# Designs tried in a protein design chat: VHH binders against Mitochondrial protein C2orf69 (C2orf69). Part 23

Target 1, 361 residues: Mitochondrial protein C2orf69 (C2orf69), of Homo sapiens (Human) (q8n8r5)
Amino acid sequence: SSCSQARTMNPGGSGGARCSLSAEVRRRQCLQLSTVPGADPQRSNELLLLAAAGEGLERQDLPGDPAKEEPQPPPQHHVLYFPGDVQNYHEIMTRHPENYQWENWSLENVATILAHRFPNSYIWVIKCSRMHLHKFSCYDNFVKSNMFGAPEHNTDFGAFKHLYMLLVNAFNLSQNSLSKKSLNVWNKDSIASNCRSSPSHTTNGCQGEKVRTCEKSDESAMSFYPPSLNDASFTLIGFSKGCVVLNQLLFELKEAKKDKNIDAFIKSIRTMYWLDGGHSGGSNTWVTYPEVLKEFAQTGIIVHTHVTPYQVRDPMRSWIGKEHKKFVQILGDLGMQVTSQIHFTKEAPSIENHFRVHEVF
Short names: E, the ipSAE of ESMFold2; O, the ipSAE of OpenDDE; V2, 0.75 times the mean of E and O plus 0.25 times the DockQ between their complexes.

## First folded at step 10 (VHH; framework vhh_8emy_2)

Design y2 (from w6 with L104M; at its last look DockQ between E and O 0.49; V2 from the best seeds 0.00; counts 0 for: pae E 2.1 > 2)
Fold by OpenDDE, look of step 10:
Structure y2 (fold): chain B 361 residues (1-361), chain A 122 residues (1-122)
Amino acid sequence: as target 1 above (361 residues)
Amino acid sequence: QVQLQESGGGLVQPGSSLRLSCAASGFTFSKYDMHWVRQAPGKGPEWVSSISESGSYTNYATSVKGRFSISRDNPSKTLYLQMNSLRPEDSAVYYCAKDRYPYMYGSEFDHRGQGTQVTVSS
C-alpha cells in the first residue's frame, strides 16, 4: 500500500513589493519669525511661514531650445491660520506629557496640510501670545480674554489693526531673511574655482595685449519683488480656539473700515474658514448678532464652516450647535456665500475627529 | 458621584504658612486639570491657581504668585495649596475645583467642594 506523499506545493508567497513610497515629503522648512510686533510694540506674536513650493521644475537638461519660461509671478495668495488649544511646535508637543498624543496636529504639520489644501499659497501660522498651562491658547493681543483664553468680544480692541501691522512687519522680516539666504548661496560657489595656481613658466614672448573685454555679466538681479500687501489676497482660517480671533474681527469690521489701509486689507480677504470653533465661554462661540453680521455681509467674503459633533453636538455645550446653526442661517438670509458641513456625523464625538477636520475641509 | 473635600484651613497670623488639601473621588483625577478658587466675604469668586493633569504645569494669580504653590498627587487623588507669607487679604473660603473637560477647554469648573475657611488676622 504505497502511501503516495502528495507534495503540497506551497504556493510561493508573491512578496508584494510594498512600494514604500518613501514619499520623502521634503519637509518644507518653515521660517519661524519670533516676536513680530503688531499695533503696539508690547503686542507681539510669533509667526510661522511656509512658503509656496516654487515649481522647482527640475528641468531635466533636455538639450531643447531654452524657451525662457517667464518666471511665474510669485504666489500672491496668503493663508492665515489661527491654531487651537494644544497645538504647538512639533518638538514641544512630542515632549509635552499631555499633548504628545496630538503631535500630528503640530504647527508645522498643519502648515503642511494647509499647503496641500491651498497650492501656490503662502501659509502663515499666527501663534497665540500666551498658553495657559502650556495647553490653552490665549489670543490676548487680538481679543480681550480671561486667564484661560475665554473671549469677551467687543468693537474696539484693535484686532484688525494688530493683524494688519503683524502682516506688514512679518512680510518685511520674511523678505530680509530670504534675501540673506540667496546671497549666502551665491558666495559659497564663487570661492571654489580660482585657486588653480598655474606654474609660471618664464618664457619671454612679447605677444600682444589681448584686451580681455570683461563681459559685464548681466547681473540679472532676480528682482524678488517682495510680495506687497497691496497686491496680496488672503484666506483666514480659525481652528477651535483660533476662531475667537475671527469672531473678534467680525465685531470690529464697522470701525476697522474707517482706516483706509485696514479697509484695503479687508477688501483683500477672499474667504474665511471656521474650523470646529469652540472656547470655554458660555456663549458667543459663533457670532449671532444681526448688526455685526450685516456689516460682515457687506464685505463679500466667502464663508465656510466645517464642524464636528465634538463641538456642535456636545450636550454640555448645547449652545454651540444652536449658535452655529443661527450663524449660518443669518449669513444665508443676508445673501452671503456661506457653506456649512458637519463632518464625522456617523462617528462618536472625539478630539481626534475634532483635529481631523483639517484633512477633510 | 464627583466629590471634592477641602481641608487645612484655619485662623493664622500674617506672615504665617498654611497648607490646604483637597481629596478627590468619583472621577479619574489624573485626567483633569485642577484649580483653587477663593471667595472673600462680599466679593466674587477669584481664581487662585491651576495645575495641569500631569502636574507638570502650574499658573497663579498675580496676587498670590511667589507666595502660593499648587501641587497634586495623582495616586492619592489629592490636590494641595501651600500658602506662604499669608496676608489679611488672603482671607477667604478656598475651594478646590475640577475642570469640566479632560485635556481641552479647561477653566470651566463643573464641581467644587464645600470649601475651607482661611482667616489671616493679627
Scores: ipSAE 0.830, ipTM 0.935, lowest interface PAE 0.6, mean pLDDT 87
Fold by ESMFold2, look of step 10:
Formats: structure tokens, C-alpha cells, sequence
Structure y2 (fold): chain B 361 residues (1-361), chain A 122 residues (1-122)
């Protein structure tokens, strides 16, 4: 098709684009939580966790307390990412006859990009619970959605409670998994110490280092702190369709803060990013209701909007750009700190640049 | 100008099969997801099924899953609905519908045809 932008196939970009061993290793370093219950135990989401490659955790692993004391987790920052349409696990995307061309923007690969962008943070990808035609992300557990995943926002759906309970349960599940890995590494260290008690007879090459290097195991995370809610802070990021979750949270602020646990969670949110938000439905891609935005402005959350011509200069979806401008203007008039950037303004609208917002925000 | 022409309806007994067709013109058929919607007398429209532009993926309303099968033939610009094990509650006017947006821009009903009547007598 000559006019279709969705058929842009760029299998290698210019400098690489083969699935390198490094990309495969990074995808295997993600912890996949396939069934995390939320506010209702029967409503669950899939989550991915990627911790920064130990660098941020090592800085936080410099306590003054002795090693014999039970580990006290340092204050942590967590990035919560809500993906857009098309995005899925790498394995699923490579099998999709229409979506395989965008495999570089898989959930795992975006998690890696975010880990570089936020180096001292835990990266959580919160997957939608339904994909229509394996293509359109539908956040049914967060917002009332039609069959295509377009939202109908309201004040009482329960998105804040669902997100909070997802995090509580996901942190518990990840702590259990990481505790088992730490125990295994400790046992290996105990075995190596026993071997070192007889160095006079045998000189084995650093077998522990060789095993960690050759096997590409995740058992080498011995300086890693598990995720913890204690003094945690959060950044929320919505991309494309995922912005509907952020929008629903805004509609709920007034009622949700009446719960003490949810109010504490809201107060722990430092920053929210809207990355190139868009969906069908003709309206409500950006929140423009002053009463809702007045409640949001009282939180003091730092707001970033990053958009591209693919969303804000699309004649078929002309409301998106108009609503984006209104959102930024109303919040600015209310005194909120808002950063707004339009990327790739000198380039034609494209799905490639829509995804490339992850590289430039 | 978008045109959608449904056909293949009729009066049948419970347990019968029908195959509906929808001939499309006036747009690049292979760029759009397609849908079937039905409307019974005195009721609002009900989504029945959707199919992706390539035909590789489909979705069905719970009430028809396992009995109905949506398909498309992009070269002939034709959408189909195979309806098996028909029940009296399947009686309705069936419409095919073009999605409003090309691939990845969203999904939303747009144009529909004049419909074809399916009547399942009890």
C-alpha cells in the first residue's frame, strides 16, 4: 500500500538490527510475573521487572550497619511503564505476521531502554490484560474500555487501588524469587570456601567466576536488593495507549486519596510522563476537565509530555493535538510544573518516530 | 465512496448453517480491520466478530464463539461470516462494518452496509 505508514519495515535500522546476543541476554534478565492479582484477586495483570544492572543497587548497598543485621532496604525508586498498542513480549511479537517489524520495541527491549534512562531505578512493565486482535492494548483492569480498548473514564473505577495492590503483590512475588537466588549464591560461596581450605593440593581456575561468565546465569545478583515499598518513590510512564491508565488515575484522585494507603502511594509519586498518547474514540486522549486537573495540580507531581507528529499532527485524529495543548495550558495556568516537548517536528509523521520517543524523552 | 453489500441471510431452522458475505468497494480493503455487527428488533446493535487486516487474527462475542467463523479474502475484497449451529437468539439483521482507521491508528466502527436478515425459527 503506497499510503500506509504502518507497513514501514526496518529490520536492521542502519547500524545493527540483528537480534544480538546482548539483546537476547538482556531479555532473559527480565523477571516475568505472569499472574499478579490486583484489587480483585480474579483481576490480574502480567508484569516484567528489570533491575538496573547492579550499579544503582551497589550505591544503595553502602550501609553503615554490620552485615549480621537483617538487610535494611535502601530507599528505592520504581519506574512503572504502561505500554501501547502492538507491544508484547519479544517472542510473541516475532510470531505476529503484522507486528514482527516492531520487535525492537518489545516489552523487554523498552524495559532495557528505561533502565539506561533511569539508572538507579527498578523498571516495571505493567501489561494490559487484553489485546484485541493481538494488536490493540485494552486496559480493562484499570479503566472501563470498549471492545477496542478505548476508555470511558470515571471517578470510581478503582484504578488506583488496582495499581497499588498489583505493586504490593508483585513486590512480594519478586522478593520470594530473589531470596531463593540469594540463597543459592550463598551456598555456592560456601562450597567455594570449602574448596579453598585445600589449595595446597589443587589449583582450580576460578570456577565460580568461570561458571558465572560461561553459563550466563542470574545467580550473580548477590549485591541486589529486592524491590520494597518501604520509603519507595515512583515515576509513572504511559506510552501511546498506555496513557489511558495515567488519565484514569487523574479522574480518581479526589476519591482515591480518602484511603490512607492510596493517599500515601499518591504522595510517593514524583513524576508522570505522557509519551505520545493516543487512541481512537474521537476525544479524551488528554484530560481537559478543569475540575480533574485542579485536583491533580494540588499533588505537586512533576509532569512531562513528549509527543510526535504521528499523534499530534494526524488529520484523522485531530482531537489529540488540540487536547494536548489544552492539557498543558490548563496545568500551567494552575501553577503546576509541566514540561512539554514535540519531537521530530522536521520529519513526516511516522510510526517509527512514534516509538523513537523512547530514545529522546 | 465506501460501499458494503451484505448477502447470504435467510429463514432457517435451529441448528442450521448460513454463510454471510460482504462485498466491499471504495477503499483499500486490505488496509482495514473488518467487523460483523447485528441488530435484533427492539434492541441496540451488538458486536459479533472482528478480523485483522491480514486475516491472521479474529475475535468473537462470547455468545457466538465456537459457532461462528469470520474470514476475509483480500484479493476479492470480500468479508465472510460462517454461522453454524444457529439459534433463535441469533435472529437479527447482520451488518458488516469497516474500521475507521488503517493499521495501528486505532479501532472504531465506521461505515456499515444495508444489512442482511437472518431469521432462525423456533
Amino acid sequence: as target 1 above (361 residues)
Amino acid sequence: QVQLQESGGGLVQPGSSLRLSCAASGFTFSKYDMHWVRQAPGKGPEWVSSISESGSYTNYATSVKGRFSISRDNPSKTLYLQMNSLRPEDSAVYYCAKDRYPYMYGSEFDHRGQGTQVTVSS
Scores: ipSAE 0.499, ipTM 0.804, lowest interface PAE 2.1, mean pLDDT 80
ESMFold2 (binder alone), look of step 10: mean pLDDT 86; pTM 0.871

Design y3 (from w6 with S107T; at its last look DockQ between E and O 0.59; V2 from the best seeds 0.00; counts 0 for: pae E 2.5 > 2)
Fold by ESMFold2, look of step 10:
Structure y3 (fold): chain B 361 residues (1-361), chain A 122 residues (1-122)
Amino acid sequence: as target 1 above (361 residues)
Amino acid sequence: QVQLQESGGGLVQPGSSLRLSCAASGFTFSKYDMHWVRQAPGKGPEWVSSISESGSYTNYATSVKGRFSISRDNPSKTLYLQMNSLRPEDSAVYYCAKDRYPYLYGTEFDHRGQGTQVTVSS
């Protein structure tokens, strides 16, 4: 959906009413997983799943064909998105006295934007576990964080293991949840549609009607593939504060690939996007350590950076722009495929354009 | 020039209440999250509480949650800390701090002024 502007200054119309035309439908298409365990059973995250057009409806054959082997699941692509500050479920954002103005950038709405950007993919939003002042996203399960969610990166925290286990558990939970939802829908439809009986008080008049045959619904089979790790590939996207997760993963690469399952997961990551990364703390917004980036360059992962003046041209936070340039320079010198773009360069820095990076990357 | 002036401290017995105030000037008060920090002799600063720019949301250190209440009055540019059920371990100099950054740019302490002494002794 292109109707994501709640407080735009664009003279082409604010479009708030147009967001209402489709926003409720898009939110209903998202599957919310409220408690997904990760590497530690006591450490969980909330996840949101949206299947892009075409992924959820690819099944062609009916079940119960004895002449055929079960079809092999097709390879899947998964987009993992780590949101930034203020972003939450639409319902929570509309009730927030300060954050309601950004409701168009809710987790559900961004998932919809990503589904258009990455067709034929499963979109996963991985929510932070804590929000300071209900504004600042804190990724405590992925990276050592202070009370405000600013990171202290290290090689040993366990972010890769946590992410991998979240995916394993989320894929299993989504299969169970989708199966239960489908069963409930078909059972209700079968009972309501097909089981009519004669009125409780019948008359023996001159009119006769025969009992109608109950109709079986042929819509019992799922017509899409559930999420699966089988031959899956991944794109990772961090936005704003969510970039701290991507950064932590880079610090862990050397040690994390020693685990065979984690190494296979790392090898399945095709692309990583840093979208307008930023946080307080005076440093460490972008990874600038050559030894860390050398390990990253060996993966062959395609790198995209997309920034706006809100982050990279802020005199109060001047390290962000400097670190971004150094990140791109070092990766380029190491021979990695890196795309780097600054958006909205002729406009004043703004939070509005910070969020609009989702529409232009 | 940013100015923060704390007041309302004193010597009290355990279980007592105190209300601290912080008068702010030299910046647009309503654009910044605000904090209370405290420092006991021989220890580093300890975060106590934060409040959002509008006052709608608050956070507390676990050691004070349920006993302390932060509030603000944006028209009078004043930050408050209501301290109930005081304990000897709450004894410290209390400082108010503006956030270094305006709305949504980040959060970090900006510790200013002389503070106000709170002493809880039986």
Scores: ipSAE 0.453, ipTM 0.787, lowest interface PAE 2.5, mean pLDDT 80
Fold by OpenDDE, look of step 10:
Structure y3 (fold): chain B 361 residues (1-361), chain A 122 residues (1-122)
Amino acid sequence: as target 1 above (361 residues)
Amino acid sequence: QVQLQESGGGLVQPGSSLRLSCAASGFTFSKYDMHWVRQAPGKGPEWVSSISESGSYTNYATSVKGRFSISRDNPSKTLYLQMNSLRPEDSAVYYCAKDRYPYLYGTEFDHRGQGTQVTVSS
């Protein structure tokens, strides 16, 4: 009785080529601007700039018709981001004994996330001027705060003036940095033309000096028109502790509009985002003063609120959810364009979900 | 239950040194920033010092900077305050305080001990 061993041909596991899309996400180099002065030389902030991906549309020089009006460069949109607690440069966070676990939310990584959310926009990260215990963001140059960064909002701290002057100075510094990099690229390519002058022989012939008219290559100076603040539009984003800056700006609106330059800047703000606002104070996590919000309603700024249960469903901070609801309600009653989303409502409140708001807003 | 027990206070002369201790129990000590707060008679609470959960970072009130040193031992769950060059104005009840939240918003104190009296007098 010959037991024919049926060799079960093991079906060859098709090694699915995991196309490791090594998305070489070309880590767009952020420009760091250290010690940018604002309204006062003693009031400075550090800024991080992620430039918009230039459409390197190689205009193929199709010999097209000369009369097409050069399309005015589209108005440059700028996103201003105010970080929360623990957020710092990636290198600092990875080495931090406590904050390393949130390294995915470093300033560079968040700038990258924002660049995907806001295509063709300049992303500015405006750092706090102080961090308590290298963890708690204190926006001392924008809002009166205690030692721990808990805000005391008022109408006259000068947050708008400070922000405006920071932007003026940062724009000037960024242009000067870009201009210097462009000049250094041109100087490297010019050295390589080692004209090996071959020693041509002596023959006497008097042939006429053809004056080679060196055609002056038209230095088409690509006039990098410095982005004028006047033609810029803005989106403001506050995350967590960074929302204290946005709140302070609301308190100052009435007074800030008295300055013509600041009023023009206010008019250039299109949208404001509150991302999971919070601080260590016992109140005013969300602005609920009708008089302040009435001034805000006159701006026409579009308001977006994106919150998580970590902030708005905290039983130990029950005022936050109440204030948020009231803020959205008052803005709606005032006829503002306001949106409100609560993310991760089916998940337990967590710091991870608090940060993940950046991915879903 | 969270418990904080301060000790090491006493009557000392100006210029002397004192070391306060705070024994912590009922929570994961190593996950919280810890603080010293003091209250003098007829005054409100005054923040004195803070230390991060790892012990790597410290801050001090201007009034005590360069004279006081905060430290922690996470294995023994003990917070310390070394006080040097004591002054009459340092006389207060000193409280150990726990941060309410781990990692974020770490300046709401949810628990404090009974305190320890420090009196600096000639």
Scores: ipSAE 0.830, ipTM 0.934, lowest interface PAE 0.6, mean pLDDT 86
ESMFold2 (binder alone), look of step 10: mean pLDDT 85; pTM 0.865

Design y4 (from w6 with D99E; at its last look DockQ between E and O 0.78; V2 from the best seeds 0.00; counts 0 for: pae E 2.2 > 2)
Fold by OpenDDE, look of step 10:
Structure y4 (fold): chain B 361 residues (1-361), chain A 122 residues (1-122)
Amino acid sequence: as target 1 above (361 residues)
Amino acid sequence: QVQLQESGGGLVQPGSSLRLSCAASGFTFSKYDMHWVRQAPGKGPEWVSSISESGSYTNYATSVKGRFSISRDNPSKTLYLQMNSLRPEDSAVYYCAKERYPYLYGSEFDHRGQGTQVTVSS
């Protein structure tokens, strides 16, 4: 009785080529601007700039018709981001004994996330001037705060003036940095033309000096028109503790509009985002003063609120959810364009979901 | 239940040193920033010092900077305040305070002990 061993041909596991899309996400190099002065030389902030991906449209020089009006460069949009607690430079966070677990939300990583959310925009990260215990962001140059960064909002701290002057100075510094990099690229390529002068022989012939008219290569100075603040549009984003800056700006609106330059800046703000606002104070996490919000309603700024249960459903901080609801209600009653979303409502409140608001807003 | 027990206070002369201790129980001590707060008679609470959960970072009120040193021992769940060059104005009840939230929103003290009296007098 010959037991025919049926060789079960093991079906060859098709090694699915995991296309490791090594998305070399070309880590767009952020420009760090240290100690940018604002309204007062003693009031400085550090800024991080992520430039818009230039469409390197190689204009193929199609010999097209000369009369096409150079399309005015599209108005440059700028996103201003105010970080929350824990957030710092990636290198600092990875080495931080407590904050390393949140390294995915570093300033560079968030700038990258924002660059995807806001294509063709400049992303500015405006750092707080102080961090308590290297953890708690204190926006002392924008809002009166206690030692821990809990805000005391008022009408006259000068947050708008400070922000405006920071932007003026940061724009000037960024242009000067870009201009210097462009000059250094040009100087490297010019050295390689080693004209090996071959020693041509002596023959006497008097041939006429053809004056080689050195055609002056038109230095088409690509006039990098410095982005004028005047032609810029802005989106403001506050995350967590960074929302205290946005709140302070609301308190100052009435007074800030009295300055012509600041009023022009206010008019250039298109949208404001409150991302999961919170601080350690017992109130005013969200602005609920009708007089302040009435001034805000006159701006025409579009308002977006994106919150998580971590902030608005905290039983120990029940005022936050109440204030948020009231803020949205008052803005709606005033006829503002306001949106409100509560993310991760089916999940337990967590710091992880608090940060994940950046991915979903 | 969260418990904080301060000790090491006393009557001392100006220029002397004192070391306060706070024994912590009923919570994961190593997950919370810890603080010292003091209250003098007829004054409100005054923040004195803070230390991060790991002990890697410390801050001090301007009034005590360079004279006081905060430290912690996470295995023994003990917070310390070394006070040097004591002054009459340092006379207060000193309280150990636990941060309310383990990672974010530092400045709400959830629990404080009964305190320990420090009196600096000639």
Scores: ipSAE 0.822, ipTM 0.927, lowest interface PAE 0.6, mean pLDDT 86
Fold by ESMFold2, look of step 10:
Structure y4 (fold): chain B 361 residues (1-361), chain A 122 residues (1-122)
Amino acid sequence: as target 1 above (361 residues)
Amino acid sequence: QVQLQESGGGLVQPGSSLRLSCAASGFTFSKYDMHWVRQAPGKGPEWVSSISESGSYTNYATSVKGRFSISRDNPSKTLYLQMNSLRPEDSAVYYCAKERYPYLYGSEFDHRGQGTQVTVSS
């Protein structure tokens, strides 16, 4: 399996643990939604969903709605990730003659990193709709973009409405798929097949366990709550080129809150992360307009910025670091809770460390 | 010292074909996406086409798609533009351009050649 090439994908500290089959197993747990319509039915995005294991889901004793005929789903947290350039499904990246270098940062592998970082959450990767040269992400459905994907931000594009409708439709599509898995009616590779498998003398090393292992595995797999917008909360994460989506959402806040459904969605956003934002176009990498940031500060959203020298200490793009500093300073002056970190400051700027922000944010 | 030398332009009639070449030196050619841009008198630069570092992927401006074909030969450090069905509006100085960033950010050029003139008139 080509999963063995992803040994650097282990999230977290204590050195790089050797990846055996865990990364490939996690990639198999991802649900790919290949055509999710947004605000315009003819505009769609591909989404990838990774749900946390049954144990470690949201606290089940949290109060819900008053009892109805139906069981009430528990409150849910959703992480929405907007990838950067070159990132794609693992299979596509490993077969790309140029992008294979970055295979450790595939959509599935990043979803796995995020699932460990946010363990009681549904992880959604929202893929761009167009890639120039099959390498450069272009978020045409979220922001006015030139041929190369450089943004021209405005207040009226409709990114909030598009994102909201993507979630409505993705949640409906995932409910059908996850409900089928929960019933175990359509899945021929169910956990039950593991319980009735032949002797374990062919399964390397796992024979040492005297206790039946499959009962615990089956118990964890039974916690399939479909994604639901009701009482849900959200964390939004943009990486590199994907930060253009977060920036566009900021420009739209004042107009977007006039729609009551979108206003409710905005109020459900808990936290936003900008991870090492950058794009072509020569300027406007970070939002620095006080009138825009004033609207943002009124939301009470917690803001995290994580940057590396690759973006903020490039002499040929000196505006990026200046704009980042202004963004943080203006929001701080407006009383917003902002965390800002520069990573790898003692190392030379590198594309490798640009991606490694996922491991340290 | 990065050097880009375009050649192959000329005066041709509408409907003709031309093949432009760009000889590259002073950098590792195979590590960079390459581009063709053109500039007509009194107008700003216009992006024409791009090709990825391996040559596996290409893209074209709408105005030339289906008529122009970009290619590269990495061993000889040469970029090409095959231009078919030429029109008067294709008249311009054509420049090859080196991508500034060897893996990310796309389409921010840091070097251009002196250009080669293409003139299409009857």
Scores: ipSAE 0.501, ipTM 0.810, lowest interface PAE 2.2, mean pLDDT 79
ESMFold2 (binder alone), look of step 10: mean pLDDT 84; pTM 0.866

